# VH-VL binders against q9h9l3, part 18

Target 1, 176 residues: q9h9l3
Amino acid sequence: PRKMVAIDCEMVGTGPKGHVSSLARCSIVNYNGDVLYDEYILPPCHIVDYRTRWSGIRKQHMVNATPFKIARGQILKILTGKIVVGHAIHNDFKALQYFHPKSLTRDTSHIPPLNRKADCPENATMSLKHLTKKLLNRDIQVGKSGHSSVEDAQATMELYKLVEVEWEEHLARNPP

## First folded at step 13 (VH-VL)

Design zb34
Fold by OpenDDE, look of step 15:
Structure zb34 (fold): chain C 176 residues (1-176), chain A 124 residues (1-124), chain B 107 residues (1-107)
Amino acid sequence: as target 1 above (176 residues)
Amino acid sequence: QVQLVESGGGVVQPGRSLRLDCKASGFTFSDYEMHWVRQAPGKGLEWVAVIRYDGSNKYYADSVKGRFTISRDNSKNTLFLQMNSLRAEDTAVYYCAKEGYYLSSAFLRYFDYWGQGTLVTVSS
Amino acid sequence: EIVLTQSPATLSLSPGERATLSCRASQSVDDYLAWYQQKPGQAPRLLIYDASNRATGIPARFSGSGSGTDFTLTISSLEPEDFAVYYCQQYDNWPLTFGQGTKVEIK
């Protein structure tokens, strides 16, 4: 069977008004939650808004951050050929300027059986925080110091594992 | 600059249908979740519907579920609201609204930009 | 659904005075709370997001505070253009909901 990894990215604001979301941290964990990759990443453009409340990124984190192009190469090497699990993962891929094959992508924000298990509307997009609390009885993204991409990636993987068998069967019957 | 322009409002009888359009510009439309919010005359704001960035997911308020359909054409930067089986209580100004930015695994569903609104009046 | 209750319903003040608006949630919404200003015949305008962050272009006299269930919008010194209706909105859970609004009117 194909190996599975979960990814979560943190983004900062760049551009004239900080409206461009640029990759500033990326974490990748394996099926067991072991960290395969966790790096602060330096965007190619000047950071206008660290968005610290959400990103957890501060100026000090960028001092020795890995340049984007280098980090992107490292990350892509890890993702290639893998089933990649993420939450609203299209945003992560956008920040990476990379799009993984749809057939090898799993987005926990868009899995109806997962929502059903959490007693949430199947057709509503739920936050990772909410699903994690409902299904794992765990609080993530606590406080105002920003998210931990490692914690988020681990939670994402654990959530997916709850519906993995059912969802993989569904996807097998309904290939993209 | 970001602009949202609604159209399609008007006066209709109960049971009839109407389609609203919202033309977006000034941002990458296909990157954002889009919403409809309405406001009855002299009343407050009511969230109506949401559609995912790629149209693959839709969710509605109970008050319009089964009657309204939200959709989008990203190639035309346009958001739609098909309203069927209209009722008097659907009378409202309808706004299209853009979600805030996505940062990590959290959705920031405040509305940083709104259209000017289009009035829908359902009356016999 | 999460119910947001705003108070007072109407706030009558004069220019230069301090305005304090309350928004109370029926359950915790963390800091997933926004404030909007709406003038007659206009669309709502975002003032505050994430409970305490001013939106782009919003004057410093506007400030938001609070977390969980109790939130406050403060206008430190009312300007003539600030007389309007103000709404709070939670985006912690579905369905998204608004408060019933507070009208700030000139005394």
Scores: ipSAE 0.727, ipTM 0.911, lowest interface PAE 0.8, mean pLDDT 95

Design zb4
Fold by OpenDDE, look of step 15:
Structure zb4 (fold): chain C 176 residues (1-176), chain A 124 residues (1-124), chain B 107 residues (1-107)
Amino acid sequence: as target 1 above (176 residues)
Amino acid sequence: QVQLVESGGGVVQPGRSLRLDCKASGFTFSDYEMHWVRQAPGKGLEWVAVIRYDGSNKYYADSVKGRFTISRDNSKNTLFLQMNSLRAEDTAVYYCAKEGYWQSSAFLRYFDYWGQGTLVTVSS
Amino acid sequence: EIVLTQSPATLSLSPGERATLSCRASQSVDDYLAWYQQKPGQAPRLLIYDASNRATGIPARFSGSGSGTDFTLTISSLEPEDFAVYYCQQYDYWPLTFGQGTKVEIK
């Protein structure tokens, strides 16, 4: 009954040695995969490591990037009251410095029925790439140019839809 | 700086139990998966177990499944390995290891930091 | 599981020489490949991650290359402190696996 969205964030490294993960891109899609939000985001601190191989972020993307505080406000407005689907979504929330209610959160990296469907061990945390390949027969995150957070968010939503009915029933019986 | 310090190793007889501890410092412990990796004397490295950041998920190598239990106490920045029904082939130096930095939808499970290890010897 | 085969088993070289170590995967692991150095009585130390990224504090003489099934660790000019055992490790598939190691020893 609640609206559902999927989110994927990309982070860059800030702080000493670039070990602090800072939000640099956020993409949000609706149940049908339509893009609701996709922005490059400027961290408040100097970027030490763009982590381009994974993030897809380059220096040029930060030239007109949305300041973090502004972006955070925009994103939170979209997420509020919705069921939020993500892959290892706790990291996205950390980068956003925001925590969504657990009862309204769905993490596709931690759904045993999804792993079973993919013929993977139920207790193994699988990558979005592998699950997408096995269950959707689609290659994502190809090459070394970095991830597309839009593509990843869409894949995440599609994966969840495969187990939505079963998992929602499970959660109803076993509230977090 | 990041530090991992293992303890609890020793000499035990087959069938006995032993618990290893790993004290972490220098990073936000609760943000990372933690792993155990072992190395038999004069042999190579073998991955043993992984635990999710919040302890909600655990996964093991087939060689230790059903006998070993990985756990953590984030309030104490400590990783544990409970080893039951120990066998001679479990003899090894046991390392706790930290996974690399996180990116959304990608698990970078290389180990950027290791403890110095603790020796477990199983012999009659 | 993914089997990583390292070659050669032992590499005997002198200081100043170039060392080339190979790691072959039984199937593609993309670039989810790391290299470690281990000296006697010490824990492994991360050298390379993502096949070609040098870890923090690692000298420039260490470099990694390759993708898919074939990977190479190169030490351009061996220093005395580089004589050790080197392991590759894949993190694309469960379970995580290591190569059997290559020992770089002084000639």
Scores: ipSAE 0.786, ipTM 0.925, lowest interface PAE 0.8, mean pLDDT 95

Design zb58
Fold by OpenDDE, second read of step 14:
Structure zb58 (fold): chain C 176 residues (1-176), chain A 124 residues (1-124), chain B 107 residues (1-107)
Amino acid sequence: as target 1 above (176 residues)
Amino acid sequence: QVQLVESGGGVVQPGRSLRLDCKASGFTFSDYEMHWVRQAPGKGLEWVAVIRYDGSNKYYADSVKGRFTISRDNSKNTLFLQMNSLRAEDTAVYYCAKEGYYQSSAFFRYFDYWGQGTLVTVSS
Amino acid sequence: EIVLTQSPATLSLSPGERATLSCRASQSVDDYLAWYQQKPGQAPRLLIYDASNRATGIPARFSGSGSGTDFTLTISSLEPEDFAVYYCQQYDNWPLTFGQGTKVEIK
């Protein structure tokens, strides 16, 4: 059986005006929520905006951060061959400059049965925070100190598990 | 530099259809969620529709649901709004708008760039 | 939907004066609140995002504050070009909604 992992990344702003989202932290958990990977990552370009309020990233975190190329290799090694679960995961893959096979990707921001279960519009993209609160009765991303990518990855996995059977059956009937 | 240019506006009778186009440049169009926002003459702003970066998901305001269709062609950096069964209350300047920066697990759906807008007038 | 109520409807001030604009949400939107400036015949321009972050190119005299349900846009010293309509917008939940606007006009 194919193993499943959940991923969540934090990004900082680089490039002109800080509009480029660059990977600054990546967390990966297994099906049980155990942390497989959690590292601060140094972007190849100068950081213009740490986006700390959301990313939780501060300048001090970059002092001993893993260079992007090295981190990318480590992360890809973990993801290869896995079903990868994430929330708006295309952003994570973009920041990683990596594209996981679509058939092995699960995006909890785009699963209509999950939204339905949460009494949300099926065609609306809901935040991880909202879904987690509604379906898990848990508060994540609390405060102004930024997100925890480990917490977010764990929440993402827990949400997917709620609809895993139904969604996997759907995908089997409707392969991407 | 980021540019959004709307076109296709005009005067139409109630019940008719109209399609708006929005040509994007200066950024990676296919990376961003795109929106339509409208403004009736002398009134405030009203969000209309959103389309996911790859077009796989669409969501609409209740006021236009079932009548309007948002779409995009990423190969042409173009956003579309097909407006059917137009009503007088649809009269407005229609703006295409780009979402802000993206982050994992959270959405930042403020609009950092807007087009100049195109006027749609529905009148008998 | 989340209703945003701006106050006052109209603010009459002179250049050099301090402007304080309020935006109240019907429910908490955390920090998912933006402010826009719109001049006649122009598209809105982003001023503030995430409640308190000034957009690129926006003068320092513009500042945003607040969280949850109460937000404030402050213009420390009005310049002639600042007389316009200002809108707040929440992006915490669907549908995205705007305030009705505050017009800052010259006294």
Scores: ipSAE 0.747, ipTM 0.918, lowest interface PAE 0.8, mean pLDDT 95

Design zb6
Fold by OpenDDE, look of step 15:
Structure zb6 (fold): chain C 176 residues (1-176), chain A 124 residues (1-124), chain B 107 residues (1-107)
Amino acid sequence: as target 1 above (176 residues)
Amino acid sequence: QVQLVESGGGVVQPGRSLRLDCKASGFTFSDYEMHWVRQAPGKGLEWVAVIRYDGSNKYYADSVKGRFTISRDNSKNTLFLQMNSLRAEDTAVYYCAKMGYYQSSAFLRYFDYWGQGTLVTVSS
Amino acid sequence: EIVLTQSPATLSLSPGERATLSCRASQSVDDYLAWYQQKPGQAPRLLIYDASNRATGIPARFSGSGSGTDFTLTISSLEPEDFAVYYCQQYDYWPLTFGQGTKVEIK
């Protein structure tokens, strides 16, 4: 079996009116929740909106942030060949300007058995916060000072582990 | 600039079907989940349906479940609502709406852009 | 579902006066709360998101506050163009729900 990692990214707003989501932090954890990568990342363009309420990113975090191109290279090296777990992970990949093979991608926001286990509608996209509370009895993303991408990545991995066996069997029978 | 333009509304009898279209422009349509929201005459707003960015997932309000189908064609930047078995209580202006954005594993499902709406009247 | 109750149903005021609109949720929605303005024959327009953030292009006289179950939209000094219906909307739980609206009318 392939190694598994979970990823969570924080984005800031760039471009006109800050509508472009640019990578500003990336956290990657292994199957056990150990941090493999956690870096602030400097976007190539001027930051218009730090989106601090959600991202937790502030101006001081960008002072010694890793340039995007360098960070992207580091992250891709970690992800290559692995099963990558994330929540609404297509947004993370978009921010990374990288697309992982679908067959090696696991999106916890789109796993019906996970929703079923949480007594949520199978066809509704649930937030990481709600699923974590329901299934892990843990509060994440508390407060208004911003989220922790490490905490989010760890929660994502733990959620996936709850349905891993069932879902991997499903995917084996129904390859994407 | 972001634009959403609904079409397809009209007058239909109960039990009939109607399809609404929403043409999107000014943003990367395929990056966002899209929603339908309706408003009966003189009444408030009611959320109707949502579709995932790639169309792989759909979710509906109980009031329309089993009768309405939301879909999209990203190649044409178009959102659809197929309404079957229409009832008088489905009479409303139907709006297509764009979700705000996804951030930090959170879906910020406020609607930053709306279409002008298209009126659907179900009457015998 | 989350029920949002707006009050008052109607608010009659004159231009220049302060308007205070309330939105109460049946349970906590954190700050996943938006406010919209709607004028007759028009689509709703986003005013506030995340309880207290003004949308792009929204005048400074509009402000949102609150968290959890109690939210307030304030118009510091009403302009003639502000007379409309205002809706709150939560996006923390499925299904997404709106308040019944508050009509701000000219006295």
Scores: ipSAE 0.788, ipTM 0.924, lowest interface PAE 0.8, mean pLDDT 95

Design zb79
Fold by OpenDDE, look of step 15:
Structure zb79 (fold): chain C 176 residues (1-176), chain A 124 residues (1-124), chain B 107 residues (1-107)
Amino acid sequence: as target 1 above (176 residues)
Amino acid sequence: QVQLVESGGGVVQPGRSLRLDCKASGFTFSDYEMHWVRQAPGKGLEWVAVIRYDGSSKYYADSVKGRFTISRDNSKNTLFLQMNSLRAEDTAVYYCAKEGYYQSSAFLRYFDYWGQGTLVTVSS
Amino acid sequence: EIVLTQSPATLSLSPGERATLSCRASQSVDDYLAWYQQKPGQAPRLLIYDASNRATGIPARFSGSGSGTDFTLTISSLEPEDFAVYYCQQYDNWPLTFGQGTKVEIK
């Protein structure tokens, strides 16, 4: 059995008008929720919008942030060969400029059994905050100070664990 | 700049079908959820449907569920709305709309860009 | 569904005056609330997102406030081009819903 990790990334805006989403923090936790990686990351381009309300990123966090290329290498080393769980994880991978094999990827925003368990529409994408409240009776992303990528990654892993057996069986029967 | 251009609107009789197209440009189309929103003449705005970035999931308003199908072709930067079994109450200007910025694990489903809309009139 | 109720239905004001528009949600939507402006024959235009953030290119005279169930759009000093219909929209939960709109008309 392959080891499983959960990932959550925070992005800031770069480029003209800050419309480019650039990686600014990445957190990775193991199956038990232990933090394997949590670093602020310095984008290669000038930050135009910190998007602090969502990202939790402030200018002070970038002072000693890990350069993107270095961080990417560290993160990829951790992810390689793992089942990677995330929420709307395609955005995280895009920010990382890395795409994990689909067969080893789990996106908690797109697991119908998980939505069903939460009494949500199976074909609708739900926020991590909503699912976490419904299924774990826990509030995450509280306030306006921005997300905690560690907290979000942990919540993502816990949510997946609720449907892991069922979903893994489904995937085994329906390989991508 | 971001542009969304709807087409395919027209006058149809009840029970007929119509397909709307929305051509997108100025952004990475395949990265975003796309939505249809409609507005009956002289009325407010009503959300209609959403499609995931890769087309793997779709969700509809109850008013159109089972009759409308949202789809997309990312290779052509085009969003579609197949409308079947049209009713008089489906008469509206139909807008394609782009979701706002995404932040990790949080879907920000405000619409930062809209097309100019295409009018669909269902009348006998 | 979450119902958004806007008030007043119509607001008659003169250029230079302050406009205050209300949007109330039937349940909390946190700050997942947007405001749009729509002029006749045009598509809606995003003004405010996340309850209080001005969209790109939106003049400073537009401001949004509130959280939970009560939200306000304020136009500090109306310009002639500001006379239009304004909609609030929640994106906290499915289905996405809009308020019925407030028409700001010239007195």
Scores: ipSAE 0.759, ipTM 0.919, lowest interface PAE 0.8, mean pLDDT 95

Design zb81
Fold by OpenDDE, look of step 15:
Parts: C-alpha cells; sequence; structure tokens
Structure zb81 (fold): chain C 176 residues (1-176), chain A 124 residues (1-124), chain B 107 residues (1-107)
C-alpha cells in the first residue's frame, strides 16, 4: 500500500485588505503522527493580516521563515506519490499552489462514515475541532492564540484511521 | 468589490416551484461555501442551506429539507436555490450569503457579504 | 439546535448614549459568534465576527465581547445611523442559527 501522510497549513492574509490567503506554516506528519515537516513560510507578498486567532502566526515567526518557493519545493517532495490526508484539504493545496491527484487525496471534512461515527449529519461539513472532540475525546485548537498545525495534522490522521478500512474500500469501488 | 445579486423572486401559489439565482462577482467564487438565508416579513433571519465550494455536497435546514435544492455553477459564478412544494411559511426575502475567510481546518461560517435579497411570496 | 436569545427586545436610547446588547447561547459556541446590523429594506451587514473582531469598515464605536454562552455588542456612543435591528449568529455547529434580534430605536 502507498504511504500515507497528513498535512495542515496555516494561512495569513495578503493583497488588498488581506483577502488573499497565503501559506505561512505547513506541517506534515506520517501515519504514526511523527512530524516530517514543520516550517514557518514567508509569503512572497506583504502580510496585511496575520489572522493570528486562527493561524497562530505572528510577526516574529516570519523573521526566519522559509521563502515560499523553497518551502513549496520541500513540501511537494514529501507529498509526491503519497496518499495525502487533510481536513478541508483543498484550502491547503490552494495555498500551496499545488493540487494533488484526487485519487490520492483524503479529506476528513468530507467523509460521511466519519460523520456518522461522530453522530453528526453525514452530509454536513464538520470542523476538525468538533470531530476530534467527538471521536478522540480530545480538545484541539484551545484558546485564542491560534492553531497548531502539527496538532491539527496529527488529529486529522487519527480521525482518518478510524474509518480508513471502510473508506478505502468505498473508494476502490467508487474511484473518483 | 464583492457583489451578490439575487433574482427570481415573485408571487406563487402553494405547492408550486420557484428557482432563485445569485450572481457573484468580486471574489473567487469557487473557493467559498455559499449559503442561502431567508427572512419572513417582519421576522428574524433563518439559515436555509449551504453548498460546498465545488458543489460536491450540500446541507439544509430541517424546515426546507426534501423540498429545496441548493446548487451552483462555478463557471458562471452563480448560486441557485430550487424551491419545490412551496408553503405559505416559505414567504420571505431570500439572501445569498458568502462565508467569511477560510483557514485550513476551520470553517468560519459568518457571512461577510450578502446580496440585496429577493422576495418570495407564497399565497393562494 | 443552538438557541440564541437576545436582550433586550427593544432598546430606546438617544444619540450619544451607550448601547449594550446581549446575546446568550443555549450552549457554548466558543467565540464562533457574529453580529449583524440591519436597517429597514436592507440586507444585514456584518459588524463583528469571532465575537470581538470588527469587520472591515466598521467604526470603532462598535465592539464585541464574550465567549462561550454570553456575548455583548457595545456601541459606545450612538450615532443617528446606528438605529437599527441587530442580530447575533453562531457558527459553532449545525444548523447555523440567529438570535431573534434587538431593535435599537430613538428615544
Amino acid sequence: as target 1 above (176 residues)
Amino acid sequence: QVQLVESGGGVVQPGRSLRLDCKASGFTFSDYEMHWVRQAPGKGLEWVAVIRYDGSNEYYADSVKGRFTISRDNSKNTLFLQMNSLRAEDTAVYYCAKEGYYQSSAFLRYFDYWGQGTLVTVSS
Amino acid sequence: EIVLTQSPATLSLSPGERATLSCRASQSVDDYLAWYQQKPGQAPRLLIYDASNRATGIPARFSGSGSGTDFTLTISSLEPEDFAVYYCQQYDNWPLTFGQGTKVEIK
């Protein structure tokens, strides 16, 4: 079977009024939750809104941050050929300006069996925080200091593992 | 600037159908969840439906489930609401609304932009 | 569903006075709480998101506070254009829900 990794990215606001979401941190963990990658990333454009409440990013984190182009290359090397698990992962890929093959992508925000297991509506998109609490009895994204992308990536992987067998069988029968 | 423009409202009899359109501009439409919110005359706001960025999934309020269908055409930056089996209690101004900015694992489902609304009146 | 209860139903004040609006949730919504202003014949306008963040273009006289179940919208000094209906909205869980609204009217 293909190797599996989970990814979580944090974005800041750039462009006019900070409405452009630019990658500012990326964390990747393996199947066991070991950190493969965790870097602050410097966007190519001036940061207008750090979105710290959510991103956890502050100015001090950008002082020695890895330039976007370099970071992107490093990240893509890790992702290539892998099954990539994420939560609302299309946002991560957009921020990376990279799109992973759909057949190798797993989005835990869009897995009906996972929602069912959490006693949530199967057709509703649930937050990572909510699913993690329901299924793992763990609180993530606590406080107002922002997310930990490592913690979020680990939680994402653990959630997927709960439905991995069922979902992989489903995907095999229903390839995207 | 962000603009949302609803259309398609009107007067219909109970049991009839109506389709609303919402034309979006000023932002990357295909990146965001879109929502419908309605407001009965002289009443408060009620969330109606949401559709995923790529149209792959939708979710509804219990009050409209099985009767309304939310859809979108990202190539045309347009959001739709197909309303079937309309009832008098569906009478309302219908707003299309854009979700706030997104983060990777968080859904910030406040509405930073609204259309002007379109009035749907269901009466015999 | 999470029920949001706003109080008071109506708040009668004069320009220049301080307005304090309450929104109480039936269960914790963390800080996933927004405030909107709506004037007659107009669509709602976002004022506050994430309980305490002012939306773009919103005057400094508007402020939001609170977390969990109790939230407050404060208008430090009412301007004539501030007389309107104000709604709170939670986005912590499905279905998304609004409070019933508080009308701020001229005394």
Scores: ipSAE 0.721, ipTM 0.912, lowest interface PAE 0.9, mean pLDDT 95

Design zb83
Fold by OpenDDE, look of step 15:
Structure zb83 (fold): chain C 176 residues (1-176), chain A 124 residues (1-124), chain B 107 residues (1-107)
Amino acid sequence: as target 1 above (176 residues)
Amino acid sequence: QVQLVESGGGVVQPGRSLRLDCKASGFTFSDYEMHWVRQAPGKGLEWVAVIRYDGSNKYYADSVKGRFTISRDNSKNTLFLQMNSLRAEDTAVYYCAKEGYYQSSAFLRYFDYWGQGTLVTVSS
Amino acid sequence: EIVLTQSPATLSLSPGERATLSCRASQSVEDYLAWYQQKPGQAPRLLIYDASNRATGIPARFSGSGSGTDFTLTISSLEPEDFAVYYCQQYDNWPLTFGQGTKVEIK
């Protein structure tokens, strides 16, 4: 069986109005939730908005942050050849300026059986926080200090594991 | 600059169909969820539908479910709303709206940009 | 669905006065709350997001506060162009919902 990892990224705002989402932290965990990667990342452009409420990123985190190009290389090396699980993962890939093969990508924000299990509409995109509470009875992203990408990646992996067998069978019958 | 321009509104009889278009510019259209929000004359705002960035998922308000279809063509930066089996209560100005910028694993579904709207009048 | 109730329905004030608008949610929406301004014949304009963050280009006289179920939009000193209808909107859960609006009119 192919190895599986979960990824979660935090972004800050760059560009003239801070509307460009730039990678500022990336966390990757394995199937068991062990941290494989967790680094603060320095965007190539000036940070206009740290978006701390959501990202948890502060100015002091960028002092010794890993330059984007270096971090990207490290992250891609970990992801290559693996099934990558994430929540709304297209945003993570966008921030990474990298797109993983669709056949090897699992987005927990778009798995109807997962929503069904959570008593949510199958066609509604639910937040990681909501699904984690409903299905794992765990509170994540508590407070206003920002997200923990490690915590979020771990929650994402645990959610996927709840529907892994069913979903992998579905994908086998319906390859993207 | 971000711009959203709706079109396709008009006067139709109950039971008829109408399609609305929304042309987007000034941002990477394919990166964002897009929404329709409507406002009956002299009334408040009502969310109608949402479509995922790649069109792979759609969700509707109960009031329009089974009758309206949201879709998009990212190659043309255009959002659509196909309205079937129209009713008098569907009379409203229809706005296309862009979601706010994304933050990790959290959907911030406030609307930072709106079109000017297109009026749909359903009357016998 | 989450019901948002705004108060007062109408607020009559003069230019230069302070305006305080309330939005109450039927259940907690944390800080997933936005405020919009709408003038006659125009589309809504985003003022505040995440309960207290001022949108780009919005004057400093606009401020948002609150969390959970009770939220407030404050206009510290009304300008003539501020007389409009104001809506709150939650994005904590589906379906997305708006308050019924507060009309700020000139006395």
Scores: ipSAE 0.691, ipTM 0.905, lowest interface PAE 0.9, mean pLDDT 95

